# Ledger of designs, part 2: VHH binders against F-box protein At2g23160

Target 1, 307 residues: F-box protein At2g23160, of Arabidopsis thaliana (Mouse-ear cress) (q1ks79)
Amino acid sequence: MNSSSPISIDLIAEILSRVPSKSVARFRCVSKPWASMIRRPYFTELFLTRSSPKPCILFATVADGVWSFFSLPQYPYEKSSSASVAASAKFHVKFPPNNMRIGHNSDRRYFSYGYTSGLIYLYGDSSDDRSVICNPYTGEYAILPYLQRYRKTYSFLVFEPIEKQFKILFMAYLSGDRDHKILTVGTGNMKWRTIRCSLRYEIVSEGVSINGVLYYLGETSAWDNKDYDLKYDYAIVCFDIRSEKFIFFEIERFCRLINYKGKLAVIYFEDDVNYQSCLYRKKNYVEPDAINKLNVWVLEDVEKQEW

## First folded at step 4 (VHH)

Design s15 (from b12 with Y54S T106R; framework vhh_brivekimig_d4)
Fold by ESMFold2-Fast, scan of step 4:
Structure s15 (fold): chain B 307 residues (1-307), chain A 121 residues (1-121)
Amino acid sequence: as target 1 above (307 residues)
Amino acid sequence: EVQLVESGGGVVQPGGSLRLSCAASGFTFSSYSMSWVRQAPGKGPEWVSSISGSGDSTLYADSVKGRFTISRDNSKNTLYLQMNSLRPEDTALYYCAKPTWSYLGRYFDLSSQGTLVTVSS
């Protein structure tokens, strides 16, 4: 019980001494692998955000289903200690407030899809739990309209920078459906709409958002895509947030997607054996020797599919 | 749809050997790393071994390293596990698994039938 709060702050101080805060990013800092953290009552998520003119680091500790949000000034210490970090950490709010029940099962935990432009998108671990968006500084939250979903789900909170709109894209695992759900976050009565992607796939990566386009990797081999005469088993799916349209392009093998200096980049591993097996092992340690080859390719033009 | 069919299990005495096979269909077998996972009676699943899509890289659980050998034949869409120096604690239902790369899902899908290995006299 006592391990989450003071220990988490000390661990965050150690991490903050090493990581530059240049943009919004999500880091999970307690327990490896990332997937096993979901079943633990204790974990810490680090959200790096920059606000002009006063950059700060937002972080959260999670214990027994309760999220506690804190902020720290960027680079407050050359040498971090638990006492020094605790003295500088500003507590903001807890979520849910007063043990509020948002889903059918109040004993279940909420997990983060991520942090986007000042908001955190939280979802319950049950298909009957409702999702929320939360302001980690004020504790204000909005309960999203109910959408029936499967236990395994994929969802993205995205920000459209021209019209300053947040949208939530929702896709269900195992459906293979071409129909997806989207919600524009706004004032008044929010409602889910259906949008269509002609390509069928299983999502096999986290999302990367760059300049109003959401990118993620889809695995297509298990699904009927006869209309496209696909050569490979993978595709990078590109969702234009403003127009709500999908395009895709095939990729030769499994890869990791990253934002490299404002451009989409892919990282190919010759072998993912250690990563996958270590994720299943209780030790969950990645052995560097098992990654024999690392190839990095930068996508120069998405529409032209140039690398 | 992905289909995996395990075979080759049986009863063997301690110190004996068995070779397990897994026939894969419904996906491009050579493009995926593959794994063997076992579940002993009354216990949760335990990862045993993995092999890269090309077959060039292999990993083993500490409990089986030096005794088991994983291999594959991409021309036959078949995964193998050669088990030597078997011990009573190797008794389990053995599953062939295609790892699922998903930050929201399980790492291995164990929906196939498995093949039973019993190590006893």
Scores: ipSAE 0.000, ipTM 0.230, lowest interface PAE 13.6, mean pLDDT 65

Design s16 (from b12 with T106K Y107D; framework vhh_brivekimig_d4)
Fold by ESMFold2-Fast, scan of step 4:
Structure s16 (fold): chain B 307 residues (1-307), chain A 121 residues (1-121)
Amino acid sequence: as target 1 above (307 residues)
Amino acid sequence: EVQLVESGGGVVQPGGSLRLSCAASGFTFSSYSMSWVRQAPGKGPEWVSSISGYGDSTLYADSVKGRFTISRDNSKNTLYLQMNSLRPEDTALYYCAKPTWSYLGKDFDLSSQGTLVTVSS
């Protein structure tokens, strides 16, 4: 364990500033033109992991429906040219094995993913797609019970460290529905259950899991929340995996969520509004290349909203 | 302790059919996805098919899709593989596997005896 905290936050900030998330709900309105542009043999996903004694970046390439998992030491990645990055990558495993098909008429490049406590969670948006959890270092995997879904949803794999339980949360996409589905992995009754969140929102961020709590950013302005006197258009939604309860607190603008030394941190970038407000791709659209101003806030107690 | 007992193998002509069974004991069968894995002479283990704990989701290797059907009866703790339109290249020792985090198609621990399927040339 090294005090690489400054290097870790710098690397996370660089990733957040340079890689727009195509899986985030705000970009789905332009999905057809974007889908045609990403019809390439390779697609790369990045995961941050500490399953090894030293922090590293876990990443996957997808070619012809096969995911190949690699790890990168944090230090070489920070200092590297593209050739140096390739030389530093350690191959672990391929998934799926033996030309296994995990969906019907599904392009695996459109599968969504999550990473929690050493496991990768893969799910598709087709009713025929199979949800899978796997160990990216060994290739060990489990196929999950089928959940019928008509439209693409957000789903998260979360880990509760006290009871040592993994749970999977499925949330409705763009319906403002309050009912969501949850599954406890490895239980004798592995069956989808319904849970309810009173707040209505669209998910507009990746999920961050810290000590058995899932955090993500919800956009509330398009939905009827008359039971709440909301001042702002955004809320940080907190899902407690053990109690299966939702808590939220308002936030005045779009932000990025990160795990900073085991605490939830919110990052405001001056240019982040350019991503949030982009509903259509323009011919001259230029994504921000650099952080103009970075404000970092660490939340010490989410229920009390202490800063 | 986990026990898996395969049966139903035999000698069959090309184009024929066989139904394999796997009797499971020593664990809560319905809580686990189950798989069929085969090993042909001179080759490493090859994953064939998997089924979810409830039996509501199935996966097949491309080489067997449309010909093989995996199923389970959780009330009997039994896994099945219906094999139709058998080919000489399907000749192998077939194993029932509890795929709890198992990477099928690479290295895995097969402690059961398996059941031999021979498709004549």
Scores: ipSAE 0.000, ipTM 0.131, lowest interface PAE 15.9, mean pLDDT 63

Design s17 (from b12 with T106N L110S; framework vhh_brivekimig_d4)
Fold by ESMFold2-Fast, scan of step 4:
Structure s17 (fold): chain B 307 residues (1-307), chain A 121 residues (1-121)
Amino acid sequence: as target 1 above (307 residues)
Amino acid sequence: EVQLVESGGGVVQPGGSLRLSCAASGFTFSSYSMSWVRQAPGKGPEWVSSISGYGDSTLYADSVKGRFTISRDNSKNTLYLQMNSLRPEDTALYYCAKPTWSYLGNYFDSSSQGTLVTVSS
């Protein structure tokens, strides 16, 4: 069976041409015309799967609460065209079922996380009654137990590599609360539990999961952290997925977090960017395509905070 | 506690049919996709089929497409596998499975004994 996509082949080809072949990542093309399109009734989200036997690109289209998942083999060495991209697309599954909508029309606020042969977590700010995890290759899914949600929440799907468990971390956005919710996927009856982080912050980055640790950037300046005598307004928060414990270390200014060859790396844009950090995230401002300077650091040892 | 109880296996001749059943308890059945997994003598487990929580999406292994049909009755917390045109290579212990979301693929949470299907003359 072949798929019908509400997204143009040209847009899919443009997205694919910008995907690196090296890591598990969630990508969106952020050109002005395409960014406008993803804020309408449908959009495309792209996942690069990192699999040694069969590296491929996983992509999804969504319209009116219905997700459709496809795969494409990675062809960095061959000619790419709209026609060849369409011809090589393999349909896997349509989700959710036709009798179930999750969230708002347009679906632009949904969060998705993917791994090689991994799970997608569907969570939308407008969906107060339902969150879903699914395997886009098998069509397996589970509806998560209801959690009373705050407006402007943040959630992460994470993988614990030793016990081979998926967990969902749920946090109130803009609350500075120290209590968070966690759920272990795939137990008999899944239940939300409370965990505590002693540091207060607003989450101002996407999560990056590396070797059983979830990293994200917290902005601490608006919150009471007297016990820590903080020097800067930002901290990298490190959540150990197995032990469910938090550590953090301060960082001088806003940065982007990335997985660079299995290590945490930070990217600083031009030095005079303090005014831009909150605007870029909170205002949903699209960052300019070109910057004339950036600085990159790679974290060599997390516990010793060596860069 | 999650409990899955399979039934309906037996001895059948090639070309015959069997209907397997799985009674589920200890979880909200309709909130989960369900799968059938089989293990032939001397081989590892093989995924056979999956069905979405409300039964509106099904998926089959290439070896059984067109011969097997997976279905469910959420009012009875029961999963079914209709097996037609059975072949000797379908001989296996069949397990009903709730997915465990493992990194290495679809490990299943099965505390059950399974149901034996033997296809021979």
Scores: ipSAE 0.000, ipTM 0.327, lowest interface PAE 11.0, mean pLDDT 63

Design s18 (from b12 with T106S Y107A; framework vhh_brivekimig_d4)
Fold by ESMFold2-Fast, scan of step 4:
Structure s18 (fold): chain B 307 residues (1-307), chain A 121 residues (1-121)
Amino acid sequence: as target 1 above (307 residues)
Amino acid sequence: EVQLVESGGGVVQPGGSLRLSCAASGFTFSSYSMSWVRQAPGKGPEWVSSISGYGDSTLYADSVKGRFTISRDNSKNTLYLQMNSLRPEDTALYYCAKPTWSYLGSAFDLSSQGTLVTVSS
């Protein structure tokens, strides 16, 4: 059973006035609950990445622990009036139902979301929070089987493109814990299973999924990894969605991971550095025990006026 | 809770037309995509067509494209399938289906009774 109450057109118009695809800084002018969500790099990337020519812009509101999701078709330049755009917005779904709540909306730490291949995933890091998966296109949603949560957790919704199945990965955040949980989404009996990663790390980035592999950045410096000869404090962790196996590649410093034309790319962040231009260069990374190479693009030539 | 009732099937000559209807209740109809699925005698289910919740996007199986038109009336909670240029191979029990965790359209709940379409001379 779902609540189907509509959101006001005035509220939608206010949100859409903040949605030029180039203007992430303007999003910080909205109310505090929305501003805290938009400040997350993942939230900004989600909306920008899904603004391809055919798909619509997906946006969300949150009030009193209830999430509401909407879509808006992309418009050519001539069709940019706020009133016309708001009139074209489509209400998809509210969840959780009116008699349930997920997390606390005044502090972003009590809730998080993911989106891949048409499904939305909501989860919190409190033991009282429930995880929900929702199809915003159909309005269907489900509350996932209970899983004992740690004080701080990370979770990813991933899509396996060959067998066309969704999986949910829960990463434990405890000192020394290498055991993680995974669940395959299906029409049958869904059960959490345990998988193990031998490398110890804290997840310090959002996930990037490319062709059946989930990539994210792990910080290894706070953890005992004596079984590995680590030279740096960071590693790109690669999770093969189909085989459910982990591999990793060391990286020299903190970076942002992006999908660049179907390839994994890294962007380095440095204090007090503005990027005025960029040049991508291909690099090969090789695992100590693997014959296979990871090809990545590295951002070069920052703040340069000429190429 | 969810209830789907199909109607409009019958016997028709090759080249004829039929319009199927599906009356939906027990859920917010306009919030869900809907599909038509058919099952020919002795065969497994075959997906025919799907329509988004707002009616602005439609998909068709290659076997029916150009001949069938899916539509919906959200004010009446009703799904339709207009079938033109019917062929003997279109003979089947037709089901109205609400997808269940099958964004890719690979799984359907066919718990309704369906409506029989027979194309013969």
Scores: ipSAE 0.000, ipTM 0.142, lowest interface PAE 13.7, mean pLDDT 62

Design s19 (from b12 with Y54S S102P; framework vhh_brivekimig_d4)
Fold by ESMFold2-Fast, scan of step 4:
Structure s19 (fold): chain B 307 residues (1-307), chain A 121 residues (1-121)
Amino acid sequence: as target 1 above (307 residues)
Amino acid sequence: EVQLVESGGGVVQPGGSLRLSCAASGFTFSSYSMSWVRQAPGKGPEWVSSISGSGDSTLYADSVKGRFTISRDNSKNTLYLQMNSLRPEDTALYYCAKPTWPYLGTYFDLSSQGTLVTVSS
């Protein structure tokens, strides 16, 4: 028995296309219809492109550490079987190339990934692995400069729409939590630079990029922020991609951030859904049932955000 | 330094065929994906098709799928667009474009002259 209102497949697909790729696996744990779309032996990401007059869905499958990228026209609701969907899919490119190292994880993703504005960002979980950025439509790619990694790290691929620049932001929990690394993607010699955020926090969400600003949720209660009069334990951190400056505003409780129709939206789940448990590996793992209650809040006024 | 010269446009009747060519110079042609972009009278640019540097991967706008074929000859630094079953709505100025890495190929420098395709009686 579920008391929640039905959520349309179109709306869920739109939400997933707006959510950073790493968040799709978490969302699968809270809805049975979405679990059926993402088969356990393989992982599929959905991306929506707006550059065409008629949007198409870009998606990727992962098998044995190899990513395969496909496009699918956005069809009206048809009684489509998985075979019909597969027959309509157009293959574009596979990854990694011969010069990229693959991790040694059976039945798991060898790389973490992100997607924005037509590019896919892949980075390894090993300190020896290189990060890669690729265009799934053309097959073009770049191997990024080496950066020492730790398993407790976060990385975001972001796009600045005015100067049309891609940047990669890299953060680590356990050392120099106020200092982050950033790289501007280009055809020349790319270099990692250090940037600083005055607020201290642990990153507890994936990133959402909207109109040149990267948003993510920071947990502040465990960290020394005596310079700020903080009322709550959470803050939405806003990174201006062009100026590379941080601002933040407080939020009352843990939430999920999404891009909903070009605006930042906050989702609160009232049934104590633990997204972290969805990623837990155990012999008797049981996936959570459907979301029992959902509240969505849309940010209308960004001018009142604090320093 | 980068030069793109389109040719092959003309007037053709509905249902007809036309082959566009783009001669590229000033860069390592085989290292870049290439695209065709068109601009109809009074409208903004519309992406038509893209091809990878090797030629192994192609992508088409839904409006031209099954009718247009993009290809390239890297030995001649030339991009092609074979257009079949032409319709009046295909009437446009057609541009050959090198996308700016690392972009998807939907933002292009349309500084070349283009080649005009007119589909009419």
Scores: ipSAE 0.000, ipTM 0.246, lowest interface PAE 11.8, mean pLDDT 64

Design s20 (from b12 with S102N Y107E; framework vhh_brivekimig_d4)
Fold by ESMFold2-Fast, scan of step 4:
Structure s20 (fold): chain B 307 residues (1-307), chain A 121 residues (1-121)
Amino acid sequence: as target 1 above (307 residues)
Amino acid sequence: EVQLVESGGGVVQPGGSLRLSCAASGFTFSSYSMSWVRQAPGKGPEWVSSISGYGDSTLYADSVKGRFTISRDNSKNTLYLQMNSLRPEDTALYYCAKPTWNYLGTEFDLSSQGTLVTVSS
């Protein structure tokens, strides 16, 4: 029995055939069409988890505002066809549960997501939307304290490995261009706190969390940063999760950030590849030229800004 | 104050069946996923099964899949575990658990008394 559409599983299988089994991999599928407003929709992310002795790939599909979470075995299977991969998909849970609303019915609205250390963070882009974190294997979830959010917003779920605490970083532009909100997840009374970054930027990438540091790309060219004497229009912003401090370093041009074997890597694509969703009919999904023409740089030391 | 009261345990022969119940109070039962966790004598807790708040999604440990069925009745604030084809290895104290939020989402409040299931040899 199929736990997801054949098209979604076929796309996932094709991506997985090109990814080393021991690497942390992130792949995107475009969500259901959003009327005439679809231009850069949120994507469903695929994850490789190593938390169990038998590693598996966690993935999710989104249809009609409902997330469905699945796992695929990574080992000990020696060889898999697309049909075999589809047959091995195991359904875990749907979210939100039928008794919960975490958004509204408008197809112009969508939820952003984050995944860190076995948890998924789902948050909306409207003041009416609830934010939740959930365990995709068990269906366990927590509704976060309300935070008013407006306009274009960004949020990241991060994990601090020493004290084993989750934090949520939220860029609430309504509260000022340097003000950010942070929440430490716990069993007690959770409260949003304000932290400040002196660098001004627009977030133009997904977040990448490595060894207690969150990395993302900021575009600085539209903002007053004269105090920093910036040479380039981009900076990689580094948020230390434990100390809750920001540092940054300039980068020459737009790039994509990935976790490459536990280190931050930047990728410069020669061609921009549009990875289409579980609602797509596979046509433009694999772009061999773009995949084969990557320039990859690995950051060796973040404090020394050495590549 | 969260209260969970388990019942339905007992002594049963291998291949037999038991149905466990958990009466919940002190929280909005339908808003939480619920789990069954067991602890055999001298061993650590083992997760058995989970069910979503509405009851439309379920998960099972490999050791019980196909034999146990988790269910809930939100109108009665009650969680159930139907246990079929019981084995001596299923002998344990069974706990109904509301997840407590931890940094991995895996800790359970097992402060309740539990209900003992003994599968006779």
Scores: ipSAE 0.000, ipTM 0.158, lowest interface PAE 13.9, mean pLDDT 63

Design s21 (from b12 with S33A P99A; framework vhh_brivekimig_d4)
Fold by ESMFold2-Fast, scan of step 4:
Structure s21 (fold): chain B 307 residues (1-307), chain A 121 residues (1-121)
Amino acid sequence: as target 1 above (307 residues)
Amino acid sequence: EVQLVESGGGVVQPGGSLRLSCAASGFTFSSYAMSWVRQAPGKGPEWVSSISGYGDSTLYADSVKGRFTISRDNSKNTLYLQMNSLRPEDTALYYCAKATWSYLGTYFDLSSQGTLVTVSS
C-alpha cells in the first residue's frame, strides 16, 4: 500500500546486536537515520523474552495501523515460515482483527504500547482511540473499559508476580495530578479505580518493573509539594503493584533508569544529553554530541536507598 | 471445532515423575501458544505453564519452575508436560488449552475432561 519498505532481517539483526541481552528493547532516543525510519509506516519494536533456556526475541512491525507480531530465535533453528519476512522469523498474529482501526496516526505512530510478562498493551493518544491488551502469540485480546481522557497521559502495563495479576495504570503526564486511575485485568468486574499519590510530578522517563515494583523518574520542580522539604528537582517514584502504594526518593539530577541484573540502576550522562531531542523531525533533528563518559550507579537496596 | 484431549495422569509417590499429553485437533496447532492449567480438590484453577507456537518460548508458575518442563510436537499436534520431583501439593486435575492472558494468573473456564494426577505416599 505505501512506498516504504518493510524492515529487513539483516537490519533486525543489527538492531539486536545493540540491545543488552537482559533488557526489553525500546528505542526512544535514536540516531538521525533511525528517527527517520521510526516515522515511516513500517515501524519496529523489540522485546526480549528470557522465560526459556533458548531466549526468543519478540518483535512487531506496524503498517497502516496494523501490528504484526513475530518471534525470532536468538539461536538458529530449522526454517519454517509462510510469513512475508525472512524465513527465520515466525509469524504469530496481526492486530487489530478484521481490518479494524483502533487509533489515528497524526505523526506516523498509531499507538503507545507496553509489554510485560508475555502481554502487550496498546493505547492511542486520542479520546476516540480504543485501548486493548493483547496476547501476541494467540491473537486473543480484551478491550478495556472506556476511560475519558482530557489531557496527555502516561500509561503502564504492570505484572504483580505473587497473585499473578496484570494491572494498567493511567497517570496524568503533564498535569501534576495526585489522582491516577488503575484497572486490574481479568477480574469479573473489571473497572477503573482511583488511587492517590501524595507527591506531584511530571513523568520524565520510561517505566522499569522489577520484582513487583514499578520505577520511573518524576520531575517535581514545577509542582506544589509544600508537604515535603524537597532539596532536588527529581525523584524516583516507586509503585508497589500489589499494595498499590507509592513511595519516592529524591535524586540529584536527571538520570535514566534500567534493570541491571534484577536491580534498579541509574545512568547519568556527563554532558546531560536530552533524550527528547533525538525525536525531532529530520528537518529539525539535532544529533547529540559525542559523550566522553557514562556513569552507572546500582541501587543495592531501594527501601534503604543503598547504592 | 477445537478439540483437546488430555492423558497421562495417574497415581505416583512423592518425588516421582509423570508425563502428560494433550492431543489437539480442529485448528492449526503450530500457530497457537498452548498452556497447562490445574485444579486441586477444593481449590480454583491455577495456571501451570505456557509454550509459544514454535516451541522456543516457555513460561512457568513459580511453584513448578525447575521441576516441570512444557514441550510440544507440532508434527503430531501434541502438547506435553514432563513433571519431576512431584509433591502432594501437585495433586490436581490437569487441563490443556490455547494460551490466553487468562492463564497468566486468572481463572479460565475449562471445557475438556482433563487428566487426574494424584501424588500420595
Scores: ipSAE 0.000, ipTM 0.113, lowest interface PAE 17.9, mean pLDDT 63

Design s22 (from b12 with S33H Y54S; framework vhh_brivekimig_d4)
Fold by ESMFold2-Fast, scan of step 4:
Structure s22 (fold): chain B 307 residues (1-307), chain A 121 residues (1-121)
Amino acid sequence: as target 1 above (307 residues)
Amino acid sequence: EVQLVESGGGVVQPGGSLRLSCAASGFTFSSYHMSWVRQAPGKGPEWVSSISGSGDSTLYADSVKGRFTISRDNSKNTLYLQMNSLRPEDTALYYCAKPTWSYLGTYFDLSSQGTLVTVSS
């Protein structure tokens, strides 16, 4: 077998560092050669962070189960959505310290992460995986209380801005079960608690946390929701972080959820650009100025569902 | 154990039609969005089409829109792709794919055998 890419690992790392974090996942889907290289020790994870006094891009490289965190400042704001340049990156810290393991499987495929208010949340799909919260700038971290899991899960790190509390929401894979787990971080008596959502769905998006509310997209068509007389296959689920209550509203088709200037925005990519497809691109070069045709809606009032 | 078995491929003349099928087992088929992905000789995988769990929502790649139709029968755990007005560029190994979600987006596992479609004169 001649299973080798003509592109060097160093060049691939530089290319990935210039791509927005959501586009990184697209490269993982393009081909087995690309997926194999991305899962190598030099894979780069990229985030766009909006923090005072200025936004920055936070990214990490992974080698032998160790994460190395970097940041790249963004000035002016119009460049906040653009790709980063690895050569300008500022190193912060490595995690875990002293080559400590964060579970049995350190393969990037099985570890997911979230970023909220300066903290990174790392969690796995396996019951053997440890869940941790870490500060990528200081190296401070906490290993969370063990939660026994019998199936793959989705999890979100959220911040409640009034009481300044972090919470972790943990949901079963396919989310057909109405019972979910929640943990309040930093209370000194951290315990997983059960909360209930009456709507049944599979989580099909990343989470977006805005002003104390977590938003994510649920696919409802495969589940029994007869009490709700649903018209569409999708719902935006809204979790009030303080009260720990769920509400939802239907949406006509698959969409991406983003925080646009402090408000929830829904993005549809029209038929000429399929946003669900990580296999659409055949090219191995970065297109930092490629702006796709977008249809963007901004939610003005969550309770009234006004756009 | 997730198993996907594609069938229906073959050799066809330009302008012809083929119907692909995918028999799914080992998971709750109706609970998942499903996709068709193709890989032409010497090229990377290309997403073709996706369908929601209920079948009410469909999406297509620009190169196949208006020519291909994705559908599903949840009572039979089967996914379909009706391909009309076939072109030589449609020549590829076609895969049925169950998406895997992550924070960084949707992934496809192309570990099944696929079904070969050859469009030639």
Scores: ipSAE 0.000, ipTM 0.144, lowest interface PAE 16.0, mean pLDDT 63

